# VHH binders against Uncharacterized protein YNL108C: the designs that were tried, part 3

Target 1, 262 residues: Uncharacterized protein YNL108C, of Saccharomyces cerevisiae (p53929)
Amino acid sequence: AIENIYIARHGYRSNWLPKGPYPPPPTGIDNDVPLSEHGVEQAHELANYISKLDVKPEMIFSSPFYRCLETSKPTVEALKIPLYVDRGVGEWYKPDRPIIPEPATHEVMSKFFPSMISPDWEPSIIPSNKGETEEDIFERCHKFWPVFIDRVERKFPNVKTIMIVTHAATKSALGMNLLKFSSAKEPIDNKGTFIRNGSCAIDKFELVKGENESIPFEEREWKLTMNGNTSFLTNGEEMNWTFMNAFEAGSDADIKARRAAE

## First folded at step 6 (VHH; framework vhh_7pa5_2)

Design v04 (from a20 with S57Q)
Fold by ESMFold2-Fast, scan of step 6:
Structure v04 (fold): chain B 262 residues (1-262), chain A 125 residues (1-125)
Amino acid sequence: as target 1 above (262 residues)
Amino acid sequence: QVQLVESGGGMVQPGGSLRLSCAASGFTFSSYWMSWVRRAPGKGPEWVSTISSGGSQTSYADSVKGRFTISRDNAKNTLYLQMNSLKPEDTALYYCAKVQPYYKSGTWYSHFDYWGQGTQVTVSS
């Protein structure tokens, strides 16, 4: 049964720099923005950190968005592990957004990341093309876990440690569902602690109960042993995001609010 | 502490109507799919109806389709089952259940992770 799950947020986006001009998305898809040079450095620091862990991921499941694939690349290269794309861990877009971006196809992604993306993985769940409320993305992640874990364990029965590379809102929703909370807006303890979602921040979840693959996901118990760790990054935690904000993570509105707050 | 308290059962003649209620507490009611499950004398539990967290999706067992209507009021943390055209075979203890769906081997299954005490419905002449 899967015993360890790492969940990391992508690195610093090119459009998060305080001053443009910003590069266009390599794929031409709205909001499919690449990492900044700073973000690429964060991705290398993340890979270096992971390469020194006692328990290393055996495979990566990435969001289809360019920034997540770019964040994953140094770790794939350092560990020589396979990477699969699962749309189920894709970005959160609100229903009132004018355009809900459809992510790049496997063919398009493979042009930008040759020989990195394994072709043999069907999405566990597809996010709504009409956008999602906060409740919708929480429910998407709730439905994602049993489908995803069943498929991973069926296809890779000897794998015990995986890593998911995703986005801030999705990372929070995935973690809160794994810990069996009822919403992404709850603290994880009685001290008011929330999951931390800095750029290239990494969580670790460890299985407490449910060591057998025959045990259904809903009967398994997980503990959070690493919460949005950014201690290995030269600049530490940057661009932390929570559902307490009304803005989509990394959106133009989010960036403007951060600049105004400084 | 999760609590589900059913009410509204009783005795009716065939063709009659009843409205069951389930008052929920101890969890975020608006975030969960909810179901009605019944158990007739000498039989195992039979699923009756399910409603999505926001109320936009409903499903019914073939035996009750067209006669029963499931609904919810998230502001009141209450689940309802409107039962019309009742038949003797509808006689059972009716339970409100919090739904925990799970996926296994290509198929979605439902696990009812909490049941109330139930409310008795008796349909007899």
Scores: ipSAE 0.000, ipTM 0.128, lowest interface PAE 18.8, mean pLDDT 85

Design v05 (from a20 with S57H)
Fold by ESMFold2-Fast, scan of step 6:
Structure v05 (fold): chain B 262 residues (1-262), chain A 125 residues (1-125)
Amino acid sequence: as target 1 above (262 residues)
Amino acid sequence: QVQLVESGGGMVQPGGSLRLSCAASGFTFSSYWMSWVRRAPGKGPEWVSTISSGGSHTSYADSVKGRFTISRDNAKNTLYLQMNSLKPEDTALYYCAKVQPYYKSGTWYSHFDYWGQGTQVTVSS
């Protein structure tokens, strides 16, 4: 049974830099932006941090977006663990967005990340190609967990620790569902604490109840033991995002609003 | 075998400048964060500055901010420290170090995996 779940946000995006030119998406897909040089360095710091942990991930499940694969690569190389792509942990796009990007296929991703992406993993859930409301992404992550955990435990019965590499909104929705909250906008404790989602921030969830793999997901209890940890990054926490923000995490509108507030 | 060789130290008057170099061999230099650490006579080691593997991120001890600049040339496997506006308090043996961050008891630390032989900097009037 799965006892530990790490969830990390991708590194600093190339379009977050204050001035261009910005590289076009390597895949040609709208919003499939790569990491900046800074983001790549954050990904290496994350990999180094993970490589020193007592409890290390035994496999990674990544969003299909280039930035998440790029963030995962140093950890895959350092730990020599398999990486699977699951569209169920993909990016959140609001329904009013002019185009909802469809992520790269396995074939296209494998051209950019040769020998990194393991075959034989079907998505646990596919995000709507018409976009998602805040309620929709929370519900997607609610439906994701029981399907995903059951499939992981059936296919890899001896695995106890996994890592998910995803996006800010998805990371919050996944974590809040693991903790059995009803929305992504609730604090996790009586002190007003929220899940932290800086670039390359990593959460750790530990199983409290339900260590027997025959116990269904809805009866398992999890504890958050690392909340968006960025202590291992040279610049610490950057680009934190919550559902209290007005715009999609890391979008051009989000970046413009942050700059205007400075 | 990992080897770090510092050079560029010397004697300089207060307000002067020196440029230190560290030649690295025996490991993939471009894959590691690097630091400068100094040890003044009769004192323990003091961290001075760190640079990321790609060179886009740098950090400095409060005592040297605005005066020192760390840089690297990955093609030459060389780390640099440009020291300006030197003060008597900067007198120390300067070491370059290969940085391995490590996790212990819920906190992230920087471990200096390997230290060079050092280069002496003396600032006196």
Scores: ipSAE 0.000, ipTM 0.111, lowest interface PAE 21.0, mean pLDDT 85

Design v06 (from a20 with S57I)
Fold by ESMFold2-Fast, scan of step 6:
Formats: sequence, C-alpha cells, structure tokens
Structure v06 (fold): chain B 262 residues (1-262), chain A 125 residues (1-125)
Amino acid sequence: as target 1 above (262 residues)
Amino acid sequence: QVQLVESGGGMVQPGGSLRLSCAASGFTFSSYWMSWVRRAPGKGPEWVSTISSGGSITSYADSVKGRFTISRDNAKNTLYLQMNSLKPEDTALYYCAKVQPYYKSGTWYSHFDYWGQGTQVTVSS
C-alpha cells in the first residue's frame, strides 16, 4: 500500500527569464516550453535532495509536458527508478484560453527522453480539451486520486513511496483533495498556511490511517509533512503561484503581470 | 544521420526576390522547429527566421520583418524562405538549422546545427 506521496512542481521555465529571446518548445506544441538552464539546475538540486532522504520515491508519475519530464530526469537518473506519464496530473488551462494544448504523444516524448518513459501506463483521468474552471480542475484531482492509487497498488503491490511531478495549480488541487478540503483556496490550518508552489518545490504526504489494513482510498487519512520545500535550492523559493493569481501559472500573461507589478 | 541541403540562392539586384529551400533527412522533420541563419563575410551568424513544427507560429529578425516569409512542407520534409525586396545588406551565406535551445549568461539562445554548405545570396547592382 502507498504510505508516502511526494508532489513536486516543475523547475523554472525558459519563458520566465527577465529577457528574451525565448526558446521555442522542443516539441513544437503550444505552451510545451522547456526549463531554463536555471530550471535544469533546480531539477538537479531537487534530485540531489531526494537522493539524501531517508524515504525515497520508488517511481515517478509525471505530467506529459516537457518541463515536467525535464524536471524528473535528474531524479530518474540518480535513483534509477521508473517514470510513467499520467495525463491526469497535467497542466490546468482556463476555458477562455484561445487554444487548449494537447500534450505530446508517448512516441514524441520518447524521442526527447529516450529510455526514460515507461509505455505501460494509461491516464487515470484526461483533462478536458475545452479547458477547466477552478472547480473543474479541483474535481479532476478529486476523481484522479481513487483511480490512480487503486491502479498503482494493483500494478505495484510492494511500492510504498511514489512521486508526482506536475504544475502549480495541479499540485495545489491534488494536495488539497488528498487532505480532504473542499477547495484549493482554503488554508490547511488555523494559522493561514497554504500549500507553497515554487519552481521545484516538493510536498510530502504521509498516510496516517490505513497503514495496518487494506482500506479504500476514501477512508484513508493523510498528513502534509513537507509543504512546498525549496530549502535545498540555491535561490530558494521562486515563482510561487496560487489560485488567487489572475492568470494560469507560468503563462506568458502571468509573467507579464508579475513584471508589471514589479 | 541528420542532413540539411540548402538551395535556391543566387545573384539578384536590389529589390529582387529569391526563394530558398532546405531539404531535410535523417530525423523526423515534422517534430522540430526550424530556422534560417545567415553569415555575411567576416561576420558571425545572424538569426533570420524561425517556424514551429506545425507551421502556425513564425518569427523574424527585425532586419527582415515584412520582407521575408518562412514556410514549410512537412509532407516533403522541406523548409522555405521567400525573400522579397532584397537589399545589399542581405548578402550572406544562408543555412537552415534544426533548433536546439540553450541558456547562457542570463539569456536564452537557440543553438543551430549547421549540416550543409549553405546557399549563397548576393544582392548587388
């Protein structure tokens, strides 16, 4: 049974740098942007941090977007663990976005990340191709968890620790659902604490109830023991995002708004 | 093995037009963004234009914007550059390149793979 779940956000995106020109997406797909060199450095720092933890992930489930695969690569190489792609932890796009990008196929992803992506995993849920409201992505993550955990435990009955590599909005929605909140906009405690979503920030969730028996996901209780940890990064927390932001996390509009406010 | 073969260059007078072609082989052409880069005698490479894998997104250097048009035919694995209103300063050896982004010194750059001899464009009276 799964006892530990790490959830990490991808590293610093190439289009977040203060000055262009910015690289085109390697896949040619809109919004499928790669990490900056700084983001690649963050991914290596994350891998180094994870390699020194007492409880290490035994496999990674990544968003299909290039930045998440690129973020995962150093950890895959350091720990020699399998990586699967699950579209269910993919990026959030609002319904008013002119185009909702379709992520790269397994064939295309495998050309850019040869020998890294395992082909034997079906998406637990597929995000709407018409975009998602804030309620829609929260509901997607709510439906994701019981399907995903059941499939992981059925296919890998001896695995206890997994890692998900995803995006800011999805990371918040996943975590808040795991903690059984009704909205991603609620604080997780009476002190006003929210889940932190900096680039390469990592959460840890630990199973509280269910460790001594096989119980359905809905009956399990989870504890957040690491919240958006970036202490291992040379530059600390960067590009934190919450559902209070006006624009999609890390989008060109989000970056433009952040620079205008600066 | 990646191979890019440029053609279509030549001599034209100012105000003339040329269409360059680049025949690609050895990789999945339709999966990559492609660029045109030029090198004038005694100068470093200058980026000219880039096109997305599907052809819907294009960008141009300020020096050629409004005069040059980049396009591609994925069925034929061919990249094109239509050059209109040519100027003497457009005189250069033109290369097509598969785009590889990289980061250096606080700014992003596109690394360009040069696989052919290029095609010479000379604009003079």
Scores: ipSAE 0.000, ipTM 0.134, lowest interface PAE 16.8, mean pLDDT 85

Design v07 (from a20 with S57Y)
Fold by ESMFold2-Fast, scan of step 6:
Structure v07 (fold): chain B 262 residues (1-262), chain A 125 residues (1-125)
Amino acid sequence: as target 1 above (262 residues)
Amino acid sequence: QVQLVESGGGMVQPGGSLRLSCAASGFTFSSYWMSWVRRAPGKGPEWVSTISSGGSYTSYADSVKGRFTISRDNAKNTLYLQMNSLKPEDTALYYCAKVQPYYKSGTWYSHFDYWGQGTQVTVSS
């Protein structure tokens, strides 16, 4: 029975730096960008923070994108826990985007992250290769949870705490579905609080009802006990994104708009 | 099987123009960064230009900035190099290359993991 779920956003991307030149994606795949040096530092700070928690993740499920695997690496090394890739927690791309990138294969990713990625996990859901509307990404995460939790509990019956490493939009959609909301654009309370999605921000969801694996996912209740926590980062919260933003998280248009607003 | 076939080279006078093409097959062209590299007689390979997978980012060697333009047509799996204001120093065999980046000692490098047969450009008076 899974009792605790951490969900973290990847670290600061290399293409978010104010000036290039930017390194090409290690895989050569569109938008499969690596972390900046600053992002790598954030990933190490995240690993250090997690290593000091009373309740530590026992395994990581990462998006197949390079930045998420790179963000996960220090935590895998610090805790000596397995990492699996699940395409179901992959990046959100709008349908009008010129290219909807296919993530690298397990073989390709294993060349960049040798001995880190466990080969025996199949995707719980595969994102559309035609892109996704805001409704589509929310529905993907809605379908992801019951399949994913059932598979984790059947394969790893003694595991109670897991961590997912993903992207801003996916992190929000996953969290809002776990809390049983109908849209990623709703506040989580009557005070106007939204899930926070800074680079290397980490959420914690704790089970409050349904502690037995025989209880269907739809009947389980979860509470958010950490909301996009960045208190452990030297520079604090950076690059926060919500579905209220006009542009895709981390897109060139998003970066341009943020810099103009400063 | 990765295959890159360059074309469009030829002989031109100084100040002339040529457009090179590279037809790619055997891989998902739209997912990879591409480069042009040239080799002049008696010299090693010189990087000329790079374009990102979606075409939103381009970069050029100082020797060709303002004169050459790299572009791509992902629907046709084709890479282009428009060369204007050609100089005798541009005389070389031109190759298109699939970019394979790698990280070493805190810095990202580009390795050209596959090169075509090349197309000859000769600029003579």
Scores: ipSAE 0.000, ipTM 0.171, lowest interface PAE 16.7, mean pLDDT 86

Design v08 (from a20 with S57R K104S)
Fold by ESMFold2-Fast, scan of step 6:
Structure v08 (fold): chain B 262 residues (1-262), chain A 125 residues (1-125)
Amino acid sequence: as target 1 above (262 residues)
Amino acid sequence: QVQLVESGGGMVQPGGSLRLSCAASGFTFSSYWMSWVRRAPGKGPEWVSTISSGGSRTSYADSVKGRFTISRDNAKNTLYLQMNSLKPEDTALYYCAKVQPYYSSGTWYSHFDYWGQGTQVTVSS
């Protein structure tokens, strides 16, 4: 049974730089933006940090978006572990967005990340192509977990530790569902703590009950032992996002507002 | 342990200025919307201003709009209220408040779930 789950947010996006012009998405897909050079540096710092952990991930499951694949690459190279793409941990887009981006196909992703993406993994859940309300993304992550964990344990019965590389809203929704909360907007403890979602921030969830694989996912108990850790990054926590923000996490509108406030 | 400690209050003449500070600890400051709330002697609490977690949105009570500016420094876990053109009506104990968002029936709401000890502002001629 899976005993440890790391969940990390992608690194600093190119459109988050204070001044443009910004590079077009490498895939040509709207909102499929690459990391900035600073974000690539963060990804390397994350890989270095992970390589020094006592309990290391044995495989990565990444969002199909370029920034998440780019963030995962240094860790894949450092640990020599397989990476699979699961659309179920993809980005959150609001229903009022004119076009909901369809992520790149496996063929297209593999052209940009040759020899990195393992082909034998089907999505655990596919996000709506009509966008998602805040309730919809929380429910997507609620449905994702039992399907995803069952498939991982059946395909890789000896794997104990995995890592998911995703986006701010998805990271919060995944974590809050794993902890059995009913909303991504609740604090995780009686001290008012929320999940931290800085760029390249990493969570760790450890299994408390349900190590025996015969125990269904719904009966398992998890604890958060690392909350959005960015202590290993030269610039520390950057671009923290919560569902209280007006804008989609990391969007041009979001970065413009943050820059104006600083 | 959540703690909010206000400072910067004092006595000032009408038309004067004061800058209030709120030092936050025991919670992830950068994840919360924060507010300033005041209470004049014998009155209930009056909301003054709110700032979003990243500082991108601010709102003000009509009574202080154009005179007060709310800001925050997430690296220092500190909330500020710059108060200009102070009036006798601004005399009150000023509290820093942590805003707890909650979801109900498709709508997001704000609740002030923790208040500091307050800092006294007295505007008198």
Scores: ipSAE 0.000, ipTM 0.087, lowest interface PAE 22.5, mean pLDDT 85

Design v09 (from a20 with S57K K104T)
Fold by ESMFold2-Fast, scan of step 6:
Structure v09 (fold): chain B 262 residues (1-262), chain A 125 residues (1-125)
Amino acid sequence: as target 1 above (262 residues)
Amino acid sequence: QVQLVESGGGMVQPGGSLRLSCAASGFTFSSYWMSWVRRAPGKGPEWVSTISSGGSKTSYADSVKGRFTISRDNAKNTLYLQMNSLKPEDTALYYCAKVQPYYTSGTWYSHFDYWGQGTQVTVSS
């Protein structure tokens, strides 16, 4: 049974820099933006940190978006582990967004990340092409987990530790579902703590009950032992995001609201 | 010729209530998400609340959640903010804002397309 799950957010996006020019998405797909140079450095710092952990991921499951693949690359190279793409951990887009981006195909992703993306993994769930409300993304992640874990354990019965590389909203929704909360807006403890979602922040979830593959996912219990850890980053936590903001993570509106508050 | 005209501000004591209104013209109000944004003396704009085009989805800043309620009347092209349990830190000039998505550098963004003149809310003992 899977015993450890790391969930990380992608690094600092190129379009988050205060001044352009901003590179167009390498894939030509709406919102499929690459990391900034700073974000690439964060990805290397994340890989270095992971390489020193006692319990290391044995495989990565990444969002299909360029920034998540780019964030994963240094870790793939450092640990020599396989990476699979699962659309089920893809980005959150609101229904009022004019265009809901369709992510790059396996063929297109493999062109930009040659020899990195393993074949033979079908999406555990496909996000709505009409966008998602806050309730919709939480429900997507709720449905994702039992299908995803069953498929991982069936295909890779000896794997105990995995890593998911995703986006701020998805990271929160995944973690809160894993801890069996009913929404992403609840604190995780009686002290008012929330999941932290800085760029290249990493969570760790450890299995408390249900180490046997015969135990249904719904009966397993998980504990959060790292919450959005950014202690290994030179500049610490940057671009933390929560569902309370009402804006897409890293959008211009989100960045403006963030700068106005600071 | 987009116009947003805020009203309903005033002076109240802590614990008091005010209802702000925003009269919109020059665009199809029912097609846009709308927000309330405030600017306290000496500070930049702070987002307060957003409502979807049809009114079914709302969101609030942590500082006002449970105290403020955003609503809209699409037949009257009017946005509202009901403010209860007002605190001195709610003192600010309140603006309504039209939320406009835009496309730049291969990416869709949202920004506050247009701001009104604002309506002053002062909470004092």
Scores: ipSAE 0.000, ipTM 0.092, lowest interface PAE 21.5, mean pLDDT 85

Design v10 (from a20 with S56D S57T)
Fold by ESMFold2-Fast, scan of step 6:
Structure v10 (fold): chain B 262 residues (1-262), chain A 125 residues (1-125)
Amino acid sequence: as target 1 above (262 residues)
Amino acid sequence: QVQLVESGGGMVQPGGSLRLSCAASGFTFSSYWMSWVRRAPGKGPEWVSTISSGGDTTSYADSVKGRFTISRDNAKNTLYLQMNSLKPEDTALYYCAKVQPYYKSGTWYSHFDYWGQGTQVTVSS
């Protein structure tokens, strides 16, 4: 049974730098942007941090987007653990976005990340190719968990600790669903605390009740013990995003709004 | 399945202009960044220009900056390159590519196998 779930956001994107020109995505796919040099450094700091934890992930499930695979790579190399791609933890795109990108195929991803991506994993859920409302992505993550956990526990019955590498909105929706909230916009406590989603921020969820595989997912209780931890990063928390933001995480509009607020 | 068909090349005198087109089929054109790459006689491929999927971000090689303009029409699945102030040094076969080709450790990566057949541009006095 799964007892520990880490969920991390990808590192600092190349198109978040103040000045272009920005490199084209390595895959050529819309929004499939790589990390900046700074983001790669964050990914290494994340891997170093994880390698020193008492409870380490035994496998990684990554979004198919280049930035998430790139963020995962130093951890895969440090721990020598398998990585699987699950489209169900992919990026959130609003329905009014001109392009809803289809992520790279396994063949294409493997050309950029040779020997890193394990082939034997089908997506737990596939995001709509027409985009998603805030309610849609929350519901996607609600449906994701029971399918995903059941499949992990059936295929890897001795695994207790996993890590998911994903995007800001998806990280929040996954966490809020795991904690059994009904909306991505609710605080996690009575003090107005939200899940923190800085670049390379890592959450930890620990099983409180229901470690036995015979216990249905809906009856399991989870506790958030790390909330968007960035204490191990040289520059700390950067590019935090919540569903209270007006714009998609890391979009050009989001970046312009942040610069205007400074 | 994936097909890229370049056209619009020809012979032109120095200082002249040409507009290249690339008709794309077999993939969702609007979802991909697109590039123009050229190969001059006896030389390796040189990247010329790249355009984002939505057309709002463009980049150019220093050798063509200010003279060439890349654009796209996603409704027609067509990529364009407007070439002004042409020089003899611009003489080459011009290819459109689904992804920007890059060169690392002496090798071109095989995901660029979906290049078009090219269109010849000759600039001579």
Scores: ipSAE 0.005, ipTM 0.413, lowest interface PAE 10.6, mean pLDDT 86

Design v11 (from a20 with S57T S59E)
Fold by ESMFold2-Fast, scan of step 6:
Structure v11 (fold): chain B 262 residues (1-262), chain A 125 residues (1-125)
Amino acid sequence: as target 1 above (262 residues)
Amino acid sequence: QVQLVESGGGMVQPGGSLRLSCAASGFTFSSYWMSWVRRAPGKGPEWVSTISSGGSTTEYADSVKGRFTISRDNAKNTLYLQMNSLKPEDTALYYCAKVQPYYKSGTWYSHFDYWGQGTQVTVSS
């Protein structure tokens, strides 16, 4: 059974830099932005950190967006583990967004990340092409988990540790569902703690042992043992986002609001 | 305290229409799947329809498919059931229910956490 799940957010986006010009998306797809040079550095720091952990991921499941694949690359290379793309851990787009981008195809992604992306994985769930409300993305992640874990355990019965590389909103929704909360806006404890979502921040969830071992996913219990860890990054936590924010994580509106406050 | 209050029932002739409402309070309505369940006199409860928390997914019992439409307004904490082409067999007390869906062995299941008091629908000539 899967005993450990790491969930990491992508690194610092190119369009988060205070000064342009900003590179266009390599794929030409709306919002499929690459990492900044700083973000690439964060991705390497994440890979170095993971390489020194006692319990290392045995495979990666990444969002299809360029920034998540780019974030995953140094870890794939350091650990020599397979990477699969699952659209179910893709980006959150609100329904009122002018364009809900379709992510790049496997063929297109493989041109930018040759020999990195394994072909034998179907999406566990496909995000709505009409966008998602806050409730919709939480529900997508609720539906994702039991389907995803069942498929991983059936295809890879000897694997115990996996890593998911995703986006801020999706990372929160995945984690809150894994902990069996009803909303991504709830604190995880009595002290008002929320899941932290800095760029290249990493969570760790561990399976609770005992009666929950080898039982159906819905009956399993998980413990959060690492919350948005950025201690290994030279600049620490950057671009933290929660569902309490007014704007989508890393959107133009979010960036403008941050700059106006400064 | 969780509270679900159904309304909109009544007496209609076959082929008529009714719109049921369920006002929810005491919990974060927008975070839960909701269902309509009915109970005819002398029979057990029969599931009618379910809607996901954000409204993106709807499911219907075969007996009502194409005639009933479930919807919700999360800003108003209200669940609706639009019933068209009503039949005598639709006569029942209708309840709204707070649902927790779960996945087991390749199939989605639901269980009903809380039930409302019900609203009576009678279809007769």
Scores: ipSAE 0.000, ipTM 0.130, lowest interface PAE 21.3, mean pLDDT 85

Design v12 (from a20 with S57T S59D)
Fold by ESMFold2-Fast, scan of step 6:
Structure v12 (fold): chain B 262 residues (1-262), chain A 125 residues (1-125)
Amino acid sequence: as target 1 above (262 residues)
Amino acid sequence: QVQLVESGGGMVQPGGSLRLSCAASGFTFSSYWMSWVRRAPGKGPEWVSTISSGGSTTDYADSVKGRFTISRDNAKNTLYLQMNSLKPEDTALYYCAKVQPYYKSGTWYSHFDYWGQGTQVTVSS
């Protein structure tokens, strides 16, 4: 059975820098933006941190977006572990967005990340091409988990520790579903604590009950033992996002609002 | 089939203005970065300007910065280049191009997926 799940947010995006010019998306796809040089540095710091953990991921499942693949690369190289792409942990786009970006194909991703992306992994769930409400992304992650864990355990029966590299909204929705909350807007404890989603922040979830593979995913109990950890980053926590924010994580509107508040 | 059709070129006196248009079809125009590229007689292609898919980010070659403005209308699948203060050295065949930029070893490169037929701009007396 899977005993440990790490979930990390991608590093600092190129379009988050206070001043341009900003590089165009390598794939040419809208919103498929790369990391800034600072974000690449964060990705290396994350890889260094993970390489020193007692319990290391044995494989990575990444969002198909360039920034998540770029964030994953230093960890793949440091640990020499396989990486699979699962569209089910992809970015959140609201339904009123004129165009919902279709992520790059395996062929296109493999051109930018040669020899990194393993074949033969089908999406556990495909996000709506009409966009998602807050309720929709929470439900996507709710449906994702039992399908995803069952497939991982059937294909890789000896694997105990995995890592997911994703986006702020998806990271929150995945974590809150693992902890069996009904909304991403609830605190995780009686002290008002929320999941933290800084750039390159990493969560750790540990299995408390359900170590036996015969126990259905819905009956397993998980504990959050690392909440959006950024202690290993030179600049600490940056660009934290929650569902209480007015705009999509990392959007131009979100960045404009943050800069206005400074 | 991807098609890019440029128009709006012509003959103009130094200091004049022209507005180029590019009508795009056969792909989801609003999902791609677009560029203007020109080819002067006897020279290879020279990148002129790039615009992001949503239009919020633009970039220009130093030779045209402050004189040219790139824009797009995603509802009409059309790319524009407003050219002001034209100089004889701006004489060229102007192409719009669908862009596939890529990042390699700390440096940005551009790959132009597809080019149109071009529209001729001649700046002379």
Scores: ipSAE 0.000, ipTM 0.194, lowest interface PAE 16.9, mean pLDDT 85

